# VH-VL binders against q8ixk2r445to577: the designs that were tried, part 8

Target 1, 133 residues: q8ixk2r445to577
Amino acid sequence: FFGMLQNKGLTDYCFDYNPPDENQIVGHQVILYLCHGMGQNQFFEYTSQKEIRYNTHQPEGCIAVEAGMDTLIMHLCEETAPENQKFILQEDGSLFHEQSKKCVQAARKESSDSFVPLLRDCTNSDHQKWFFK

## First folded at step 1 (VH-VL)

Design c5 (framework fv_recaticimab)
Fold by ESMFold2-Fast, scan of step 1:
Structure c5 (fold): chain C 133 residues (1-133), chain A 120 residues (1-120), chain B 112 residues (1-112)
Amino acid sequence: as target 1 above (133 residues)
Amino acid sequence: QVQLVQSGAEVKKPGASVKVSCKASGYTFTGYYMHWVRQAPGQGLEWMGYINPNSGGTKYHQNFKDRVTMTRDTSISTAYMELSRLRSDDTAVYYCAREGYYRGSWFDPWGQGTTVTVSS
Amino acid sequence: DIVMSQSPSSLSASVGDRVTITCKSSQSVLYSSNNKNYLAWYQQKPGKSPKLLIYWASTRESGVPDRFSGSGSGTDFTLTISSLQPEDFATYYCQQYYSTPTFGQGTKLEIK
């Protein structure tokens, strides 16, 4: 799958990554923003290696979660995907992070009106359901 | 054996378009990104962009973004690179090259190259 | 773009010589999280496609003779041919893939 990764519960919002420096795509948090499809900030690929790949820059970025953290951050893709970069997109639309045993949920960013994807205990909430548009 | 075979040499007038093909064999075509690199006479190598043959998604270098289109046909394991509004300084050998093992942007194998000559 | 600079632009050598080619990047191509340098080396003979020699700055591609070695880290890299053979006369290019891929201008290795 390749496209905009949209939330079922937060229906107008998609995964978005806009690095502050075009020469360095690594280390910043993935956000949720209104789906618009412009400028390639919202175009991701789900790979057969269970990665969520950012197809905007070279080298390509892969979404990762550090052990014990709940935020999604951008890392460089590796030849062999490390466990912290592996997500299972399940038939019900849930995005399961294998290493932590948690699901990606659309959540409000603290102290703001913006939204971010965060790891949370898996539920059947529409805020934990994702699909490519 | 893994192999990339490109279309033959082209001679074009300024303002025309050229479309180069690259036929893959010996591996799963949709499993690896296909890159395009050119080399002007007596000059070095210049990366133009890539296509993901599985999705059709593309990434173009800023220098070519307004003139290049990369496509593929999975039924015949072939990638295409079209360059429009040709200028004399587009005279070069155009290569397709497969990304290395799993998404590394080092290149192996390379096609044999397609010579494109743009002259009036 | 990261600019790659090679030196020398050309050099003359004899069979059996030890040859050193250098490559400098305008920015570091070392990714600190995995401690890998995003740098490759290629050999190109006249009328032929480039051939991959080395990736990750020092990992030799399968089938490449062990007389070829890569070293360096960050911004300064070296390709060494320990004992030059007749088939090694070619142009050599370094390439970074830390950002948008860019190549050095090439080093032509010719018979003395």
Scores: ipSAE 0.007, ipTM 0.627, lowest interface PAE 10.3, mean pLDDT 86

Design c50 (framework fv_recaticimab)
Fold by ESMFold2-Fast, scan of step 1:
Structure c50 (fold): chain C 133 residues (1-133), chain A 120 residues (1-120), chain B 112 residues (1-112)
Amino acid sequence: as target 1 above (133 residues)
Amino acid sequence: QVQLVQSGAEVKKPGASVKVSCKASGYTFTSYWMHWVRQAPGQGLEWMGYINPRSGGTKYHQNFKDRVTMTRDTSISTAYMELSRLRSDDTAVYYCARHYDYSGKYFDYWGQGTTVTVSS
Amino acid sequence: DIVMSQSPSSLSASVGDRVTITCKSSQSVLYSSNNENYLAWYQQKPGKSPKLLIYWASTRESGVPDRFSGSGSGTDFTLTISSLQPEDFATYYCQQYYSSPTFGQGTKLEIK
């Protein structure tokens, strides 16, 4: 699968990665932003290794969650995906982070009008359901 | 409850190395990035770099990358910053400071600072 | 590096005064995709570590008195202390975190 990774509950918001400094694509948090259909900063690939890859820059970035954290950050992709970079996209649309046993949820960023994907206990909420558009 | 406690003052000669420690308590050490920021006497704040305590991964400002090494020991919740080939203009107070992620509050807790004096 | 410039470098004021400190970045620290300004303000007293006052340009850190407020967007930012108290005499720093962190040179607030 590839394209825009959109949230079912937070209608019109997509995974977005367009770091402030485009010369350094690693280390910033993945955000949610209005889906614009222009690709690039919202274009992701879901791979057979269960990675969510950011393919618009070289080297390619892979979304990861550091142990004990709940935010999704961009790391460099590795030849063999490490456990913190594996997300299981399930049939119900949930995006399950196997290492933490948690699901990716669309949430409002603290002290901000912006939205971000965060790890939360898995629920049947539409805010935890994602699809490629 | 949350505390970052740094090692004591150091006096060094030019060309020596100094290693400053920062012991964290009151929170999960591996859940926050640790940064190092220095301040020369009467001057402003200068960012040096950070370490991710869980992975050991580091990022250094280019002005320091040839002389600085940041490490940590998770068994005692302590971060270290070693600066080598000291010059007189490295005289400063060195701070450790934590943050949650790149998009959150930047530095919510700071160590008390370690004074490093480099003189002949 | 993004260069941060503060004005004034020092300022003398009396208790009860309204004080404003300005900070200008050499390039915008407003990230268009999330509409956030990557800017913080710190207070530092002699012999002490910096204390976070404001983040995201205008959000007060918990425990910071209401008299402190931040405003501005893009390249021009202001820290305001609406009614100066004795404990507010300190040096204030702005900091961008849009790229590798850089600080302003500081504004020293002194008793008049």
Scores: ipSAE 0.005, ipTM 0.542, lowest interface PAE 13.4, mean pLDDT 85

Design c51 (framework fv_recaticimab)
Fold by ESMFold2-Fast, scan of step 1:
Structure c51 (fold): chain C 133 residues (1-133), chain A 122 residues (1-122), chain B 112 residues (1-112)
Amino acid sequence: as target 1 above (133 residues)
Amino acid sequence: QVQLVQSGAEVKKPGASVKVSCKASGYTFTSYWMHWVRQAPGQGLEWMGYINPRSGGTKYHQNFKDRVTMTRDTSISTAYMELSRLRSDDTAVYYCARSGPYYSRYYGMDVWGQGTTVTVSS
Amino acid sequence: DIVMSQSPSSLSASVGDRVTITCKSSQSVLYSSNNENYLAWYQQKPGKSPKLLIYWASTRESGVPDRFSGSGSGTDFTLTISSLQPEDFATYYCQQYYSSPTFGQGTKLEIK
């Protein structure tokens, strides 16, 4: 699976990675932004190791969640995917973060008009359902 | 030197189609989006849409969705914008402009073509 | 569409003047998750194509003189020219890229 990772409930929004420093592609938060259908900063690959890879640059970036956090950040991919980088894309579209046992949910950042993917307790909400487009 | 060079002026009758070209040089054509923006005489700028030259994927503004087609030919680093069923109010200068989807600029258009004047008259 | 409104529609100024142009968006163009305003400013001289001056509301494009500055956040933005030069007489446009791009109607800066 590869393409733009779009939310079923927040239908106009896709995973997006746009760090402020073009020379530092890792270490920043993954956001949700209006789906533009053009790939690039919204192009991700779901791998057999259960990684969500961003391969616009070499070395490739992999989405991770730091211990105790609920935000998704870009890390460097490792030869063997560590637990904090493993997401199970389920048949119903849920994206389950294996290490934390939580699901990725499209959420409004407090007191703002912007959106981010966050780890939340798993529910049947369409805001927790994702698909590649 | 980074440059976008557009095709020459066109005069068309209402109901006809026009196809404007935009040839890129001095950079990797497939690494930047190509936008099309028009400007009617004495008026402001109006965004029409863009194409990703790598994939051929397009996004059109609602006002043009039923009449515009954007394409590209990667072998000659050229983008095209075809507008069909022309009306007199389509008389404008049509610009191509690139933007980088990487990091600092989703839609900041940093390099523009010289413009192509299209006149639609009966 | 996000509607962009500029003021004034035109103004006359002299070389050396401080000039300010205002731009308002019909909804916020601040993406709070990355704290960036998805707003650009362009300069267009008669018979020429537009030229990018500022992106992210306040970041000057490479090669743009430091007399040009952008400020503001959310819905209210300003372009300032601190000491007007002869080559600055042009029409200026703001543009949002928070959603499908839209431009303001333009502000024509004329010699007094």
Scores: ipSAE 0.006, ipTM 0.581, lowest interface PAE 10.6, mean pLDDT 85

Design c52 (framework fv_recaticimab)
Fold by ESMFold2-Fast, scan of step 1:
Structure c52 (fold): chain C 133 residues (1-133), chain A 120 residues (1-120), chain B 112 residues (1-112)
Amino acid sequence: as target 1 above (133 residues)
Amino acid sequence: QVQLVQSGAEVKKPGASVKVSCKASGYTFTSYWMHWVRQAPGQGLEWMGYINPRSGGTKYHQNFKDRVTMTRDTSISTAYMELSRLRSDDTAVYYCARDIYYKSGTFDYWGQGTTVTVSS
Amino acid sequence: DIVMSQSPSSLSASVGDRVTITCKSSQSVLYSSNNENYLAWYQQKPGKSPKLLIYWASTRESGVPDRFSGSGSGTDFTLTISSLQPEDFATYYCQQYYSSPTFGQGTKLEIK
């Protein structure tokens, strides 16, 4: 699958990655932003290795969660995907991070109107359901 | 074990070009960016640019954009940095350095350096 | 470019001493979205390539002795060596990777 990774609960919001330096695509947090349909910062690919790849820049980035964290961070993709970069997109739309046993949820950033994807205990909330547009 | 092995020292005249190689081993060459950093005698470190070995995509620092070309050959896991129209102030040790995949912009492994001397 | 400034430019110390080196950036290298400082420290011995010591301002690279520690946030950073060893006499560089990489001018640590 490929395209814009949109939230079912926050229907106007998509995964978005806009690093402060276009030459440094890794190490920054993935955010949620209004879906604009233009690809660019919102274009992702779900691979057979269960990776979520950022296809706008070269080299391709892969979304990961570092140990003890709940935020999604961009890393460089590896030849063999490490466990922290594997997400299972389930039939109900849940995005399950196997290493942590948690689900990706659309959440409001503290003290702001900004939204970010965070790891949370898995629930049947529409805020934890995602689909490629 | 990760190793970056660079080509030997070069002596060039002003106006010439130099091409330095960096052969990688001990890891998947196409999974990490390769940066080039130089150091003039008695001076600090200066970043020149990087190449993505998978795509061949490059980014150069403004100071080098008109004179530097970075390439790679994936069949032999080797990156190259060519600097043209050399000046005396290009005399430096040139390093290749591997970008840490999840900490992009930091360099966990460095080549041993290639001394380039530009003199008349 | 973000300009990195180190102080002092050189420092004389004895084995067993506590050594502090400072680094200042012309702009903040703290990324608010992940609350991380994009700041690294390197050690360079004469005739050798630099060696990564610390990244994200305070995280030690694998294999680096615990006597090395990094601290600071935003624009002001410090590298501390708690008990100097003979092999620690070297030049130390800070580096930002918030934008295109830039290095400080270096701090040379010399034996007293």
Scores: ipSAE 0.005, ipTM 0.544, lowest interface PAE 13.8, mean pLDDT 85

Design c53 (framework fv_recaticimab)
Fold by ESMFold2-Fast, scan of step 1:
Structure c53 (fold): chain C 133 residues (1-133), chain A 121 residues (1-121), chain B 112 residues (1-112)
Amino acid sequence: as target 1 above (133 residues)
Amino acid sequence: QVQLVQSGAEVKKPGASVKVSCKASGYTFTSYWMHWVRQAPGQGLEWMGYINPRSGGTKYHQNFKDRVTMTRDTSISTAYMELSRLRSDDTAVYYCARQLNFPHVKYFDYWGQGTTVTVSS
Amino acid sequence: DIVMSQSPSSLSASVGDRVTITCKSSQSVLYSSNNENYLAWYQQKPGKSPKLLIYWASTRESGVPDRFSGSGSGTDFTLTISSLQPEDFATYYCQQYYSSPTFGQGTKLEIK
């Protein structure tokens, strides 16, 4: 599974990672942006270790959620995926973060008209349904 | 008709810099990364680095870091490779080659015709 | 860097012959997550740029004759030309793209 990770509810938006410094890909929040169909900053891979890898460098950046937080942050991938980097992509399109027992939801960033993926209690909402395009 | 057309041959003295251009046509310039690969006379192929024309982001092989600069001009669909502090062993044919803008497919379906750079005292 | 080694460095053959060129990588170029071998093959004629023949170890590029085939997995790969034609005399290179691209030293295919 790889490609542009698109939201079913927020239909024109994809996972997007556009760090301020292309040479420092770690430590910034993953966002949602209009799907452009060109890969690049919107291209992700779902791995057999249940990671969501950012592919600007073959396999260097992995999405993680720190304990007690709800934002998705880019971290370095590890040889054995740590628990905070494991997401279960379910048949219904839910993206379940195992360590927190929450689901990734498309949400509006506070006090802004931009969108971000956030951890929320799992629901049957289309805003929690994702698919690779 | 995809074409990558490179600038003409260059003769330089040791210590000089050379800037090679690669003009793309027949496709969307920002949809493909542009790589630079060189070949010394009678030798094999050596990868130097690439530029992502959409972002301007670059990655260089460690052997060329601090001597190579890759840039592009999207208004004329042209990529550039500048190599500084030239040595005689930089004498080679320099190729541009395109890659689909997906990091897992760093193989090259179209190549420029090559630019011969000769470095001699 | 992943080191690519080709054998033989040169070989002589006649039109109609079956030719096999081998390529070995210093470490596996099989990516377990997608089960693909990150290996390509190119043909280069004197004074010309390289031309892509094969990618993903065995997928033939559009327009490449079906007498060219690639095989192998992990560290050991082969390019086979089933019935050599006059236009096939050239130097052939393997290339890995598992990490930063590296090429084999080339195999020159000459007329016997």
Scores: ipSAE 0.000, ipTM 0.533, lowest interface PAE 15.8, mean pLDDT 86

Design c54 (framework fv_recaticimab)
Fold by ESMFold2-Fast, scan of step 1:
Structure c54 (fold): chain C 133 residues (1-133), chain A 121 residues (1-121), chain B 112 residues (1-112)
Amino acid sequence: as target 1 above (133 residues)
Amino acid sequence: QVQLVQSGAEVKKPGASVKVSCKASGYTFTDYYMHWVRQAPGQGLEWMGYINPDSGGTKYHQNFKDRVTMTRDTSISTAYMELSRLRSDDTAVYYCARVEYLTDSPEFDYWGQGTTVTVSS
Amino acid sequence: DIVMSQSPSSLSASVGDRVTITCKSSQSVLYSSDNKNYLAWYQQKPGKSPKLLIYWASTRESGVPDRFSGSGSGTDFTLTISSLQPEDFATYYCQQYYDTPTFGQGTKLEIK
């Protein structure tokens, strides 16, 4: 799959990555932003290794779970995907992180007026359902 | 002062369509989702769907998906809800209500005054 | 859809009384990791639109008198009016916004 990774519950919001410095594309938090259909910062590829790749920059970035946190960050893609970079997109739209046994949920970012994808206990909420457009 | 002002009462025959308007003022129209909720006489509140005024994106409740269309005109800060193939059980007061999109939660902080739609032969 | 059940369907009370209205959801409306309950309460007077009283189960909307309070978590919620005033006679609705929005059937508060 490839395209915009959109949330079913937060219906106009998509995974978005817009690093403040193009010389440092890794280490920043992945956000949710209004789906604009222009590709680039909202264009992701779901691979057979269960990675969510960001191909706008070289070397390619891969979404990873931040160590000890529930946040998703951009990391450099590894030749063999580590467990913190593997997300199982299930048939019901859940994006399951096997290492933590948690699901990716659309959530309001604490102390700011923006949304981010976070790891949360798995529920049947539409905020935990994702699909590629 | 935030205001949502809806169009006037409508009387329609079964099978007709009705289009209700909701004009917003006192805030930035594109910063808040606009939801539609109806209330049949003597009954409770029923959510119908919403529109994101910025994108035009919509989400409809399954019960209305086949018959409802929500649109907006940002140049006049107005949202519209059109319900087609009207039945007598569509007789209700129809409300628009706003929700701050940043919360991603449909607690409705301001409501329009309501538009009475009567469907009778 | 999450089903919301209110009790009682109606109650009679006198000015100055403490009134409690309960709301139960068919599944939890609490995001455990965020510790927020996606639950709101509304007041509707005859011929008027609903008015938001409480959101996040216990946060009072600006301008709402402090005699109104919300409590509860998960599936069981309560709206309390500590000292009923004449203007409080109305129908009250709970609403969840954890999933597709649904409302309780309403509680009509009548003068005794």
Scores: ipSAE 0.005, ipTM 0.525, lowest interface PAE 11.2, mean pLDDT 83

Design c6 (framework fv_recaticimab)
Fold by ESMFold2-Fast, scan of step 1:
Structure c6 (fold): chain C 133 residues (1-133), chain A 120 residues (1-120), chain B 112 residues (1-112)
Amino acid sequence: as target 1 above (133 residues)
Amino acid sequence: QVQLVQSGAEVKKPGASVKVSCKASGYTFTGYYMHWVRQAPGQGLEWMGYINPNSGGTKYHQNFKDRVTMTRDTSISTAYMELSRLRSDDTAVYYCARGTIDYPKYFDYWGQGTTVTVSS
Amino acid sequence: DIVMSQSPSSLSASVGDRVTITCKSSQSVLYSSNNKNYLAWYQQKPGKSPKLLIYWASTRESGVPDRFSGSGSGTDFTLTISSLQPEDFATYYCQQYYSTPTFGQGTKLEIK
């Protein structure tokens, strides 16, 4: 699956990755932003290894969650996906992070009025449902 | 201190293109989205689209998608909106307006407006 | 697009009056995760650009007089001017930013 990863509840918002330095794509937080329909910084791939890949740069980035954290950050993709980079995209649209046993939810970022995907306890909320467009 | 200064009035014939500029000062140009909103004489406000000056990414309203182009030049902190295949009902005041980069919010600062008249 | 509807389309008032303008959205602009309403109000005087008055439905922009206040939640919002001043005669617009930005058609506030 390739495309813009859009939230069902926060209707016009998509996964977005726009790091401050294009030469350093690792370590920055994935955000949510108005879907622009052009791909680019909103273009992601869901792989057979359960990764969410950011393919617009080299080397390719893979979304990960570090132990004890609830934020999604960009790591380097590995030949065999580590557990912290694995998300199960379920039929109902939920993204389940196996290692933490939590789901990805559209949520407000604490330090600003912006929105980000965060790990939260799994619910049947539309804010936890995602689809590729 | 924040200022958005737009280019001067334009008079165009139907079928022509117009390019309006918006020069930003008093803040970090790449830290905020730039939106374009127009207002036909005696009418309300109509959102046209935005550009992220940092990435160059754009989003256009469906009504304008096939004839509007938004660009920017970060070296001079200037955003541009070009509208092609002009019709008489494109006669309007065109505004640039600032939104936050993380999420387009409300528009806290507006340019003074550029009057575009399309007549034969 | 979320449709924004204002009422009245025009209103005549005198200096010192309390004025209320209403705005309705075709769907809720309340985001449940942060409990905020994605609604702003603007003032536009003839020949001038719009000026932000209120955001988050009720937060007054810096420098805006305290006679201006916003209220409401979900789909129904009001802008109130508690004691109208001569400089307040203008057209007022509501705007949602929950999704792709849309504006109400405007309410023109005229001298009685």
Scores: ipSAE 0.006, ipTM 0.532, lowest interface PAE 13.3, mean pLDDT 84

Design c7 (framework fv_recaticimab)
Fold by ESMFold2-Fast, scan of step 1:
Structure c7 (fold): chain C 133 residues (1-133), chain A 121 residues (1-121), chain B 112 residues (1-112)
Amino acid sequence: as target 1 above (133 residues)
Amino acid sequence: QVQLVQSGAEVKKPGASVKVSCKASGYTFTGYYMHWVRQAPGQGLEWMGYINPNSGGTKYHQNFKDRVTMTRDTSISTAYMELSRLRSDDTAVYYCARDTSYGRYYGMDVWGQGTTVTVSS
Amino acid sequence: DIVMSQSPSSLSASVGDRVTITCKSSQSVLYSSNNKNYLAWYQQKPGKSPKLLIYWASTRESGVPDRFSGSGSGTDFTLTISSLQPEDFATYYCQQYYSTPTFGQGTKLEIK
């Protein structure tokens, strides 16, 4: 699968990653932003290794969750995907992070009008349902 | 090459509605959000809302939420802004402006020429 | 809404002058996760539409002369024109897009 990863509950919002320049892609948080239909900073690939890859710039980035954290951040992709970079896209649209046993949920960033994907207990909410568009 | 062309000036009575059009050319209409911004004579810029031309989804500023409707027609690459129950203080130049959404250029990079709306008795 | 305050409200200057315009936001427009300031600057000449000069606080729009520069972070921002030209007499607006878009009240740059 590839395309814009859109939320079912927060209907006009997509996974979004906008690095400061194309050589500085690591270490920043993945956010949610209004889907623009143009790909680029919202274009992701779901791979057979269960990675969510950001392929529009070099080097390639892979979404990861650091131990003990609930935020999704951009790391460098590895030849063999580490466990913190593996997400299971289930038939019901849930995006399950196996290492933490939690689901990716669209959520409001604390004390802000912005939205971010966060790890939360799996609840089967539409805010935890994702699809490629 | 990229242009936004707006409809002509309107003179309206208080209580009437006005519908301003904004025709896009030279780019993929559905790939860019369209904002509406107004400017009263001698005053600054006031954001009214935007439309996502791909989905038809809209977001309005609270000051306009009960009176404004934004729509689009993708077959003719045209966005519309309708403002109802006009008051004399709605007299302004109304602009449409393109936004590429987050991550490319986040700003309003292409603007229409403006439509003057005068509300008077 | 985030309130944008510009100073000065008007400024008289001569061709060749260095001009500085300030913009302050009521809360930070810096998004810590991508380290970007959600702030733009526009130029508006009498009877014309606004023109985007700068986005992300300091990135110059294509075709905008090098004499225009933006700086600042968080709540305090500056637009500088290093050597004023005759075509630069206009009103300048800052705008945040961190939340619901809001504009400053404008700074009118007039010939001295």
Scores: ipSAE 0.006, ipTM 0.537, lowest interface PAE 11.5, mean pLDDT 84

Design c8 (framework fv_recaticimab)
Fold by ESMFold2-Fast, scan of step 1:
Structure c8 (fold): chain C 133 residues (1-133), chain A 121 residues (1-121), chain B 112 residues (1-112)
Amino acid sequence: as target 1 above (133 residues)
Amino acid sequence: QVQLVQSGAEVKKPGASVKVSCKASGYTFTGYYMHWVRQAPGQGLEWMGYINPNSGGTKYHQNFKDRVTMTRDTSISTAYMELSRLRSDDTAVYYCARVHYDSSGYAFDIWGQGTTVTVSS
Amino acid sequence: DIVMSQSPSSLSASVGDRVTITCKSSQSVLYSSNNKNYLAWYQQKPGKSPKLLIYWASTRESGVPDRFSGSGSGTDFTLTISSLQPEDFATYYCQQYYSTPTFGQGTKLEIK
């Protein structure tokens, strides 16, 4: 799968990666932003290794969640995908993070009017359902 | 309609600075990097750098990094490129350009009309 | 930086002719993982901004006539205009975006 990763519940919002410093593409949080259908910072690839890859900059980044955290961060892709970079896109649209046993949910960022994807206990909420567009 | 509209022509003396504006309309300004490319008379295209309008982050080509500053104002969807300590060989048409929506790289689908900057003593 | 070399520097042709412009990169612009060539072609008329014609070496930009086609892979690329029209007389540039963007020196297509 390639494309924009859009939320079913927060219908106008897509995964977006736009770090403050393009020379440092790793370590920053993945955000949600209005879907513009124009690629670049919203273009992701879902791989056979269950990675969500960011292909706009080189080297390619892979979305990860560190143990005990709930935020999605950009990390360098590894030769063998580590468990913290594996997301199972299920048939109901949920994104299941293998290592934590939690699901990716669209949520409001603390102290702001912006939105971010966060790990939460899995539910049937439309805010936890994603699709490639 | 997607458009980039640039400020008008400038005539400058060597040693001066010039600031060119590029106003975006018809798309989400913060969703795309804005690049600057120049073209000296009778010559090819030369990439100068880009700004990420969402973060304000910039990357400049090494030939310009000591003299160029790129900024933006998201409230009016406008990007700026300021080139300081002008030399006669900075005489060129300066373009702003948006990254192509399907390339996921730095091919440019929308270009401003260009701003002619003439530097002469 | 990757150096782009175009040939010829200028070309004279008549309406209805098939025209071929070539572009060579100093190193491969093919990314093996996605099998895509990071190569674009632009048309520029005097006093006007460049116009994107082709990206990914062979994908035609929306609204560009089908007489324009791109081909090639790795280091050697070709832009072909199958039947020249009067509005096609312009300067053509190739551009790589595999790394920091660089352009060829241009090929000026002139009326014979």
Scores: ipSAE 0.005, ipTM 0.540, lowest interface PAE 14.5, mean pLDDT 84

